# Designs tried in a protein design chat: VHH binders against q9y6x5. Part 184

Target 1, 379 residues: q9y6x5
Amino acid sequence: LPPKLLLVSFDGFRADYLKNYEFPHLQNFIKEGVLVEHVKNVFITKTFPNHYSIVTGLYEESHGIVANSMYDAVTKKHFSDSNDKDPFWWNEAVPIWVTNQLQENRSSAAAMWPGTDVPIHDTISSYFMNYNSSVSFEERLNNITMWLNNSNPPVTFATLYWEEPDASGHKYGPEDKENMSRVLKKIDDLIGDLVQRLKMLGLWENLNVIITSDHGMTQCSQDRLINLDSCIDHSYYTLIDLSPVAAILPKINRTEVYNKLKNCSPHMNVYLKEDIPNRFYYQHNDRIQPIILVADEGWTIVLNESSQKLGDHGYDNSLPSMHPFLAAHGPAFHKGYKHSTINIVDIYPMMCHILGLKPHPNNGTFGHTKCLLVDQWCI

## First folded at step 7 (VHH)

Design za36 (framework vhh_5j56_2)
Fold by ESMFold2-Fast, scan of step 7:
Structure za36 (fold): chain B 379 residues (1-379), chain A 128 residues (1-128)
Amino acid sequence: as target 1 above (379 residues)
Amino acid sequence: QVQLVESGGGLVQPGGSLRLSCVASGFTFSGSDYYAIGWFRQAPGKEREGLSSISGSSGGSTSYSDSVKGRFTISRDNAKNTVYLQMNSLKPEDTAVYYCAAGPVYGSSYFSKEYDYWGQGTQVTVSS
């Protein structure tokens, strides 16, 4: 029978939370498995882009989910106007569940992972839940474990997504120890519930489980605002995305818009599309707008109003505050091994290896993750 | 500029109903100039609580917190650039200042939505 893998994401789980808070259930998971202390995510450090990078192994410019809010200049489509369920937005890549399902005698299951309720290249996850934030973690877990045990062809790849600690990170900010402690304790209890459920159902010993996240979180402040209205009038551009990475579609000459913006604030960088730093791998896609504004860590771009955000993400992916972690347990993984850093795009080829799948061309490097795996040499 | 204005608050008896309205100006709920809209509340001495959200200019993606699910309904009227919160079966515990908020990012969950613009708030008091 083919190996099985469950991929779990806790949205916005900043890597250094592991050092600043107690996670008894997660620490027990790690003790008998592996920990990658930092995962270097892709730019921009946002939910939809990074979740799709995990399952495709591609930079955002290659998989086409370049932001949570997008405009495609060629087709004139708007992402938020079409809802996230338009296959057009997701069709520039082949996620792992699609590849998994195209193999003989294999099914995929999904509880809320971004893209799994969308038919991508005419293939939707064999079992899935339509996205609904009101569905409890327990209901998501019950469905996933039922599908892992009761499916024909067998479910070999399953995903589970949970919105916290991202929502609380935005609301309270990551420096609010009291509120973040409460939220993170609840997440650790959910991890305990996950492990207990898998043990109770006889799945634990033969299932590979990865627990990871898409990005971290940084502290914001009313004292760190960039007022875009002080730089340029709204009549000159269409705003596609605002903060902390603003996507600007000029209504007039691009150079004129750029000149109005370029010296507006010492706390943001203004890029013409072709001048976006190569290290971001954020340039070669029609959904990346002609002018991109990138705020410095902890700074919020606003339109002549105050911001209520106490935490945010989307910033430069070199920032440790933007990095999540990866923990894993199962027959494919070593026990008690700690690794410093991998790239988020490396997760895809590792998962393909575990499942025995041939990966599509991708930006990951299998060699970066081989020290985690029992069937590989660490060189 | 972006501005949100709430209305429809007031005093109501337990078990009563109120409909809150949030009117947006400086942006539209369609085209390139769009936002995800959410409703939040804050009672004296308590944390701000997310209640409900609606995303996309086309509508249809909604989320509710457990404390209001089945009692509150969020809806939008794009022609009027307005979002509504219909509140039924009101309880004394629902007494709070209610805020409408907008974020420039798409999402179907009030947990993951990024809200940057806030209205001034409207007081709801549930008392016998």
Scores: ipSAE 0.000, ipTM 0.237, lowest interface PAE 15.9, mean pLDDT 86

Design za37 (framework vhh_5j56_2)
Fold by ESMFold2-Fast, scan of step 7:
Structure za37 (fold): chain B 379 residues (1-379), chain A 128 residues (1-128)
Amino acid sequence: as target 1 above (379 residues)
Amino acid sequence: QVQLVESGGGLVQPGGSLRLSCVASGFTFSGSDYYAIGWFRQAPGKEREGLSSISGSSGGSTSYSDSVKGRFTISRDNAKNTVYLQMNSLKPEDTAVYYCAAGPFYGSSYFSKEYDYWGQGTQVTVSS
């Protein structure tokens, strides 16, 4: 009997929320499973890039989803974060649902995970929902559990994505205890609903479930703005992405644009592409622009305007505020085990192992997740 | 002070069996700290090798190195605060000092460095 895995993401679930708020349903889940307290995500710490890194095990420069807004210098195509269905953007990697369907002749199911409503290498998730933020968590859960229980060939890999607490993190900021408490309690209730549904359907004891996230959240302010228009005229460049990592495509000499930007603000680092720090693994892709601006934590880059965001992410991936967590339960996982840190790219080879799939070459290290698994030696 | 004491070692013939015991004092194996308990060995002139681990939770799950998988079994008795290593089909190559270790969690890249507490060791000799 092939093993089954459900991968659940709550977008923007900062790891330290677990220390500052109570999660009775999530704590019950962890008590009989495993917890990784911090997951070091990839740079830039944005939704589309990190969700694709989870399912490919690759840094952004390798899988090609390098931002939520992109420009490809070779083909001159533009990517928008609003429902772009062109497979071109996703074809630089093979996500786990594609591998699952092609290696083992098994089915995959997806409720809104980024990329699952796109045919990648001519393969789309066997069951999927076209992205629509208005669809409730309950409807997504109903579809996923129906597909897990009633499919032939069987669904062995399933994904479930939810937009909170990211949307509220942006609107209220992570330091708004009153609003964040309400939002996080609602998420914990949804986790309770998930577990109850799986138990009711007889799936709970034989299903591996991973609950994770793509990034954290940091507090922003109207007092921490970088006005790009104060340093350079918009006629000198094309803006590909703005904040907190700005992607600049020069219309004039690159050195002249760099010189206008390099001393613009003490709260922003300006990099020529070849000078981007090696630790970011954010250099070797045509979709990474010739000049990249990286704002300091909590600073917002603007174009002669105010920002309504009270929280944001995309910042340096070494910042604990950008880190999510990972919790898991099921026959593949130890019970009551706590681990300090893994890299987000390590999730993919672990999931391949659980499903019995041969992973595509990736940037993850299987050894980093061995202690979570019952069938692995952990000294 | 946390202390681990191994027992059950000795001389055994090839193909024989031994059961090692590890008794803890100063903490409990079923503690909320997610204490992981592992068995290690070190033969003369070789580096310390990990053999088996058991989760510190009351539901405990187990792992084994390839060299002992199918021959060794780890178990625990939380009421006695004791972890056991049942060793079957022993070979001369299994001759070593066996150590019990405990730590609040494992690091996947730094397994031995994650263990805070170590026993003194017990000698196992497999010979005719």
Scores: ipSAE 0.000, ipTM 0.127, lowest interface PAE 20.9, mean pLDDT 86

Design za38 (framework vhh_5j56_2)
Fold by ESMFold2-Fast, scan of step 7:
Structure za38 (fold): chain B 379 residues (1-379), chain A 128 residues (1-128)
Amino acid sequence: as target 1 above (379 residues)
Amino acid sequence: QVQLVESGGGLVQPGGSLRLSCVASGFTFSGSDYYAIGWFRQAPGKEREGLSSISGSSGGSTSYSDSVKGRFTISRDNAKNTVYLQMNSLKPEDTAVYYCAAGPTYGSSYFSKEYDYWGQGTQVTVSS
């Protein structure tokens, strides 16, 4: 019987929400499983980059999904919308569902995880849903569980993505306790539905389930804006991405653009590509622009007037506010074990081990997740 | 101050057409602009769905969700600082509040979270 794994992501689930709100269903899941309190994500702390790092074990400079909005200087291609399903953007890495299908003649299933509706190295997830935000969690869960039970070759790796609490985190901000309480309670109820569905179908005891997220959320304010138009004329550059990490493509001399931006705001760091801090692992890719601006936590980069967002992410990955958590349950995992911190790139080699797959070269360290697993010694 | 105002909603019968307008103030689409405009909708009890986007470049690249491809057309009039959504062959399931949103030049209908400025919405009701 091959091992099976379901990987679930709730977008923008900040780790300390677990301390500040009640999650009875998630707490019951953790009681008989494992909890990693903080997952240190990759820079930049955005949705597409971190979701692809989870399934490849690679830093963004290595897997090529370096932002949610991208420009490739070599090919002159723009990633300008979600309906551009160009494999070019995803082909710099091999995600786990591709490896799963090619190494063991197994099937993969996906309910809207980023990249799963795109053929990558000529391989698309065996079962998938085209991205559509209006499709309910229940419909995504129904498809995933049907595919887990009714497929040949068997589905051994499945993914499920949900947009909350990220959308509400942006709209209300993480400090809006009333609105966030309502949103997080609904998410906990969805976790309860997930567990109940798996039990009803006889999957619960033999399926490994990971619940995680790609990043956290921090509070923004109209009092914390950085106006680029006050520092540089827009005729001097093309803007590839704006906030909180601005990607600048100069139309004139790079040094002149850098000098105009360098002293723009005390709440923003300005880097030439080669000067980006090594700890970010955000330098060695043609999709990383010649000048990168990094706003301080809670500061928003704007081109003129006010911003509507009350919460945001994308900030320095050393910030606890940017960290998600990881919880897991199943035959591969210890029961009642709590771990402090892992790197988000460590999830990939752990998942490969659980599935019996040979991992592609990656930036994760299997040793960091050993204490979570029943078949490993905690050294 | 950046503001988006939607108009053109209303009641229409199945198979009918409506044109929504999104007027921007506090910034302009003339010359180099850095805003992509997206159209989103939300029906009661459902999550917000991205429908279409048009980039901030002068030529404007366009995208559409599968639910509206071939029926809806996005366009811009930079002189009027306005983006339009032409909706044809309307169905009862198109009933929702429609929002326009502005974000960086490469914003997309996939990531509502990347859009910084939102209008208040305009109601579209398709009734038989």
Scores: ipSAE 0.000, ipTM 0.241, lowest interface PAE 17.5, mean pLDDT 87

Design za39 (framework vhh_5j56_2)
Fold by ESMFold2-Fast, scan of step 7:
Structure za39 (fold): chain B 379 residues (1-379), chain A 128 residues (1-128)
Amino acid sequence: as target 1 above (379 residues)
Amino acid sequence: QVQLVESGGGLVQPGGSLRLSCVASGFTFSGSDYYAIGWFRQAPGKEREGLSSISGSSGGSTSYSDSVKGRFTISRDNAKNTVYLQMNSLKPEDTAVYYCAAGPRYGSSYFSKEYDYWGQGTQVTVSS
């Protein structure tokens, strides 16, 4: 029987939440599985880029989803609600569900994971739901479990995406312990529902389940704003993305725009594209703009306005506040094992190994995750 | 400070029409070209649903969710700093509080939960 894997993402689940709040259901899951305490995500630490890195094993400059807001300088296409299903944006990489369907006579299923409602290299997930934020976790779970049990060829790879705790993290900020406690308890209850549903349907004992996230969350404040309008007039540039990483497309000479920005605030770094730090792996793609502004942790870039956000992400990926965790359970995984850190790009080759798929070239290192797996020597 | 104010809600019979307005203050739709305006709704006991968005400074690109495509039309009047949602062929399931929100022009509806500015909402009730 082919191995089966369910990959679950709770958007914006900061790793440190596990230490500061009670998660009885998640703790029971981990007790008989594995926990990676920190996952070092890719830069920029945003939803679309990191979700696509999880399923491709590639840095953003390589897979092409470089932000949640994008402009391609070569083709002059811009990302939008009307264009986000254009395969053009997604075709610079091959996500695991496509590999699963093409290398083996197997199906994939998806409940809202970014990219799964797009035909990528002419291949769309065998079963999928068009993105709709109003669809409940229960409905997503019901569809995934139905497809896992009632598919021919069999569904061997399934994904499930949930928007919390990210939405509440933005609204309340991660330091609001009263509101975040309520939100995180609801997430833990959803994990309990997930496990119970899989047990009830006879899937639990033979299914590998990964629970992870794309990024963390940091506290923002009205006292930590960078007003871009005090630095430079709108007539000099087109703004592709704003905060906390601003993507600047100059309308005049690039050096003149850079000179207006470079000393405007002590709380942001201003980079010409070729000067972006190598450690970010955020340089070699036409969708990365000629000038990038990177705000310091907890600082928000605004256009002569206040911000309603009390929490945000997108910051430097070396920051622990930006890191999610990974928990996993199933026949492929050890029981009761804790690991300190992996890179988010390492998840893809691990998942390929579990499913018996040959990975496409990627930036992950299988050796980093082998200690999680029962069929590997952990030296 | 940025504020969005919705109006035009009310009670309507099934098959009827309403036009919602969203007036922006604290920024100008034509001034920065960064912001797109979206319409969302939330029915009792349900999560917030994205319906439509409009971007650009002069007759911007529009998008619609499958549930409202062909029935709802979004438009903008930059001189009045206003975005409209024309709702036709209304159904009882369209009953909800309707919100407008400002988010990035070059972004996707996936990230409406990251939109920084939201209106207070206007009630639409479709019943016989």
Scores: ipSAE 0.560, ipTM 0.812, lowest interface PAE 1.9, mean pLDDT 91

Design za4 (framework vhh_5j56_2)
Fold by ESMFold2-Fast, scan of step 7:
Structure za4 (fold): chain B 379 residues (1-379), chain A 128 residues (1-128)
Amino acid sequence: as target 1 above (379 residues)
Amino acid sequence: QVQLVESGGGLVQPGGSLRLSCVASGFTFSGLDYYAIGWFRQAPGKEREGLSSISGSSGGSTSYSDSVKGRFTISRDNAKNTVYLQMNSLKPEDTAVYYCAAGPLYGSSYFSKEYDYWGQGTQVTVSS
C-alpha cells in the first residue's frame, strides 16, 4: 500500500499551551507517536507565509508569500480579496501537493489549507474546497476522509486547516485563561473526533497524521502602542502592512522616510531592506518593501488609534511565544519520542521522505527530523 | 478610539429588503487610506462568513462572496464616515448577526482575522 499522510493545522496554537492546559485526546495521540515541543517558524510569523513554508520548505523571501498583505514592486500588483487566488502570488514555489500529483500518478486532497484552491504551476489539488470560514470542522473532516478512500489514482497527501485557536487568541489574548481554556478544550475534542473517525473508517493504522500550527500568540495591550502618525506624515509613504511588521513604500526619497522613522520609538526596529538581519531570511523578494518596521514583542503599531486585538503574532521568530508545536502518529513515526526543536522548513523534506517524493530544492534539513522516523538512524 | 456601529437590522419576510449602515468613529485620515471596510455574518453554530468589502478612502473597488453576489450591494459615504449594505431578495438562509469590520486594504478580507476592528453586530431575521 503506498504511504499516506494527513497534515492538520490548528492556526495560532502556541507551543506552551500544551503545558498550561489539559489535552487528554492530544496527549493520547502523542503517547503513541512523537512530539516536537517547539517549531521555529519563518519570519514574519504570520498565517499565509508560515502555512506556505510548511508545504514548500522555503523561507518567505524564496516562496513569495511574504506577508498576509503584499505589494509587488516589479509588476505593481496589490494583494487583495479580489486577487488572492491569482496564481501570480503563489507561483514562486512548488508546494508538496503539486509534487505529489506530478510524481507517481497520485492524488492530493485539501480542506481549506492556504493555496490549495489556487492552480499553482497549472496544478490544483485533485480534491479541494474553496476557502469558506463558515464550513464546519466536521464537514472538512468528512470530505477529507471520503477522499482518502478514493482509489484511482489514490489520495496519498491530504491537508486540513482550522482557524482556531488563532481567532480567539486575537480576541481574548493568550493570557485570558477562562476563554482560552474553553477554546482549547473544544480543539482537543476536535482532535478526539478526528482520531475516532479515522479508527472507525479503518484508516488509522496505515495513515501518517501530523498535527501542527503556523505560529503562536503573544499578549498585547493598549499600554503598548506605537503611533506611526506621530513619526511621519501619511503623505510621504504608502502603507502596505501595519502590525507588528509595518511595510513602508516611500512616495518621496527613501532616506528621508527612513530618517523620520528610525528614532521614533524605542519599541520598534527600523530597517532599510538591505539592512534586515540575515537571520530573518527576509530580504530577497520584490514583495518585501524598501523599509520595514519590526515591533518588539507585545507592541502594536497603530495609526493614531487604539487596537481591539488583545493577542497578536508576526513578531521575531526567535521568540518562544511565536513557536507552534508538531505532533505526529503513524507507521513512519516512533512511539513515545519527544524532540526539543525543529525549524518549520524542515517539515517539507520530512513529508517528502514519508511519501517517497523527491523534494524540490528547499531550506529544510532532513537530518533535523531523522530521530522522529522509524526508518532512519538517529545520532 | 475606533468604534464601528451597525444599524438597520430587523425582521423581514422572504424576498424582502433591508439596508444596513455601519458608522465609523475614531478613524484617522491615514486609517481610512489603509483600511477597507467589510461586511460579515455569523449564524448560530457557524463560523463568520465574509460577504462584501469596499476600499477605504480610495472608494470604487468592491468585492462580493458568491452567496450574495447580485443580491447585496456595498456603498460608502465618505463625508458621513458610513458604509452601507443594501440587501435585496432576502432568503431564510440569510438569517444571521451581521458585522461591520475594518481590515487591511492590501490583504485578503475573507479571512476574518485580517480585520482589526469589529462592530457589535445587528440581527437580521428572514422569516414568514
Scores: ipSAE 0.450, ipTM 0.762, lowest interface PAE 2.7, mean pLDDT 90

Design za40 (framework vhh_5j56_2)
Fold by ESMFold2-Fast, scan of step 7:
Structure za40 (fold): chain B 379 residues (1-379), chain A 128 residues (1-128)
Amino acid sequence: as target 1 above (379 residues)
Amino acid sequence: QVQLVESGGGLVQPGGSLRLSCVASGFTFSGSDYYAIGWFRQAPGKEREGLSSISGSSGGSTSYSDSVKGRFTISRDNAKNTVYLQMNSLKPEDTAVYYCAAGALYGSSYFSKEYDYWGQGTQVTVSS
């Protein structure tokens, strides 16, 4: 029987939550599977960019989803989020569901993963749900499990996306232990429901399941604001993205805009596109704006306003607070193995290996994940 | 001091139409992409759903949830600092509290986390 893989994302699940809260269902999953304690995500540490990096194995400058809000300077198009069915935004990479469908004539299924409701290279996930945040986890799970059991050609790759704990992390901040404990307990219960459903349907023993996330979360405060209006007047630039990474498109002399910004706050770094640190791999794409501002961890860039966010992400990908984890269970994975860290771009070539697919050129390194797999040597 | 006020909700028959208005104060839409407006709804027992959004005047970007695409239209009047949601072919399933939200972002977004300022909501009930 062909190998099957279900990839599950809980948005904004900071790796450190595993050490500070109780997860009985997730711990049972890990006990009979593998845990990667930290996944080093790509810059910027935002939802759409990192979800697309997981399924392509590419840095954001290479796959083209460089932010949740984007402007393309060459075509002058504006990004309208995951409901935009224009393949232009997604077409700079080939995600794994497209690879899965084209190489082995197998089906893919998707419940809300970013990009899965968009035809990419004229290929859309065989079964998918149009993005709708009001659809319950149970309904997403019901559809995925139905498609895993009842499809021809067979569904061999399936994805499931859930918006928590990200929404609550923004609202309460990750240091609100009372509210975060409640939210994380609900997520653990959903993991229990997932495992129980797969067991009831006879899928559990033969299905590879990965549970991961796109980024973490850091505490923000009304005491840590950078007022961009105190630096520069609105008439000098178009704001493409604001916080914690501001994307600035100058309307006047670029040097003048840069000079007004470069020394405005000790709590942000200001980069001309050409000077963005190489370690970010965030430079070589027309959707990256001429001037990028990067706030220090926990600082929020505002326009003469307060921010209601008590938690945020998007910060430097070297920060542990920005890192998610990866847990996995199934016939491809060792049991009871813990690994310290991988890069988020390493997930794609690992998943291709599990499914027997030839990966498209990517920035991941298969060797980084080989210790997780039963069919690989780990020295 | 940013405030959003929704109006235009009410009771309507299935197949009917309503136009919701969102009036912004404390900022302006005039010549600026700095604030996008989104429309969201929440029905009893369900999560908040993003429906549509529109960016500032130079952006020209709109987005629609597939559940409302073709039935709902977002538009704006910069002179009145107002964003509208025209809702056609209403169904009982459209019954919800409708929220207007503003965020300092370019383009458009249906993710509630991108929006910092929220109105109090207006009830829409589709029933015979």
Scores: ipSAE 0.000, ipTM 0.458, lowest interface PAE 11.0, mean pLDDT 88

Design za41 (framework vhh_5j56_2)
Fold by ESMFold2-Fast, scan of step 7:
Structure za41 (fold): chain B 379 residues (1-379), chain A 128 residues (1-128)
Amino acid sequence: as target 1 above (379 residues)
Amino acid sequence: QVQLVESGGGLVQPGGSLRLSCVASGFTFSGSDYYAIGWFRQAPGKEREGLSSISGSSGGSTSYSDSVKGRFTISRDNAKNTVYLQMNSLKPEDTAVYYCAAGDLYGSSYFSKEYDYWGQGTQVTVSS
């Protein structure tokens, strides 16, 4: 009977929500499993980039999904999260479901995880749902559990993605305790439904389940806006991405654009591509633009307008507000173990180990996750 | 506080068309995808049936039940904070009270249990 793994993501689940709110169902899950309190994600701290880093173990400059909105200077192609799912954008890496399927007699299943409805290196998830935000958590769960129980060759790797609490974090901001309490209670109830469904179907004892997220959330304000139109005229550049990391493609000399931007606001850093801090691992890709603007935590870059976002993410990955958590349960994992921190790129080699897959070259370190696993010595 | 007010119901002959309107207060469609608006109907002695839903964002993700797909179209007007249900090729079996509902969910859904706020309903009668 091959090992099986279900990877679940709740988008925008900030790590310290676990300390500020009660999660009875999630705490029951953790009691008989493991908790990693902080996961240090990759820069930029956005949905598509970090979801692809989880399943490839690569920094964004290496896997090619460098933002939710991108421009490729070589091919002149544009990408946004509403674009046609062109394999071009995803082909710079091999995600775990592709590797899983290339082993004999293995299938993958996916409910909405970014990239799973795209053929990558001519391989698409064996079972998948085309991305549609209108599909309920219950329907996603019903399909995943059906595929886990009723597939030949067997589904050994399955993914489940849910858009909350990210959408509510943007709308209300993470400091709105009344609204966030209601949203997080609903998420905890969905975790309870997940566990109950797996138990009812006889899957719970033999399935490895990871619950994680791609990033956190920080509070924004109408008092913390950077008006880019006050810095530079629209005729000097093309805007590829705006906030909180602006991607600037100059129409004139790059140095002239840089000089107009570099002292415009004390609340953003302006980088020429080659000056982007090495610790970001955000430099060596044609989809990273010649000038990048990085807003300080809680500041929003705008074009002579107000922002309706009360919360946002995308900021410096050293910020604890940007960090998600990881919880896991199953035969591969210790029971009642708490770990402080791992890197988000470490999840991929850990998952490859659990599934018996040979990982592609990656930026993760297997040693960082050894203490979570029953078949490994923690040193 | 979320309030929903439906209008546009009435009597129509088989094969005819009606446009229902749902005016929302207590939230706006210029926000995130968080508030979904759904259309439901209930005939006497039957359970409430979900028909269509649209998200609150400018992108407007939509869903439709099989019974109305191709005949009904949901749309929104952000300037009027209003959601519409355009009903074409109406049949006698479409006769019901039509409800507008709002739910605190990302995207859209036609499952009634996901909606917390409900309008008073508007009667649609298809008869000749």
Scores: ipSAE 0.000, ipTM 0.160, lowest interface PAE 19.8, mean pLDDT 88

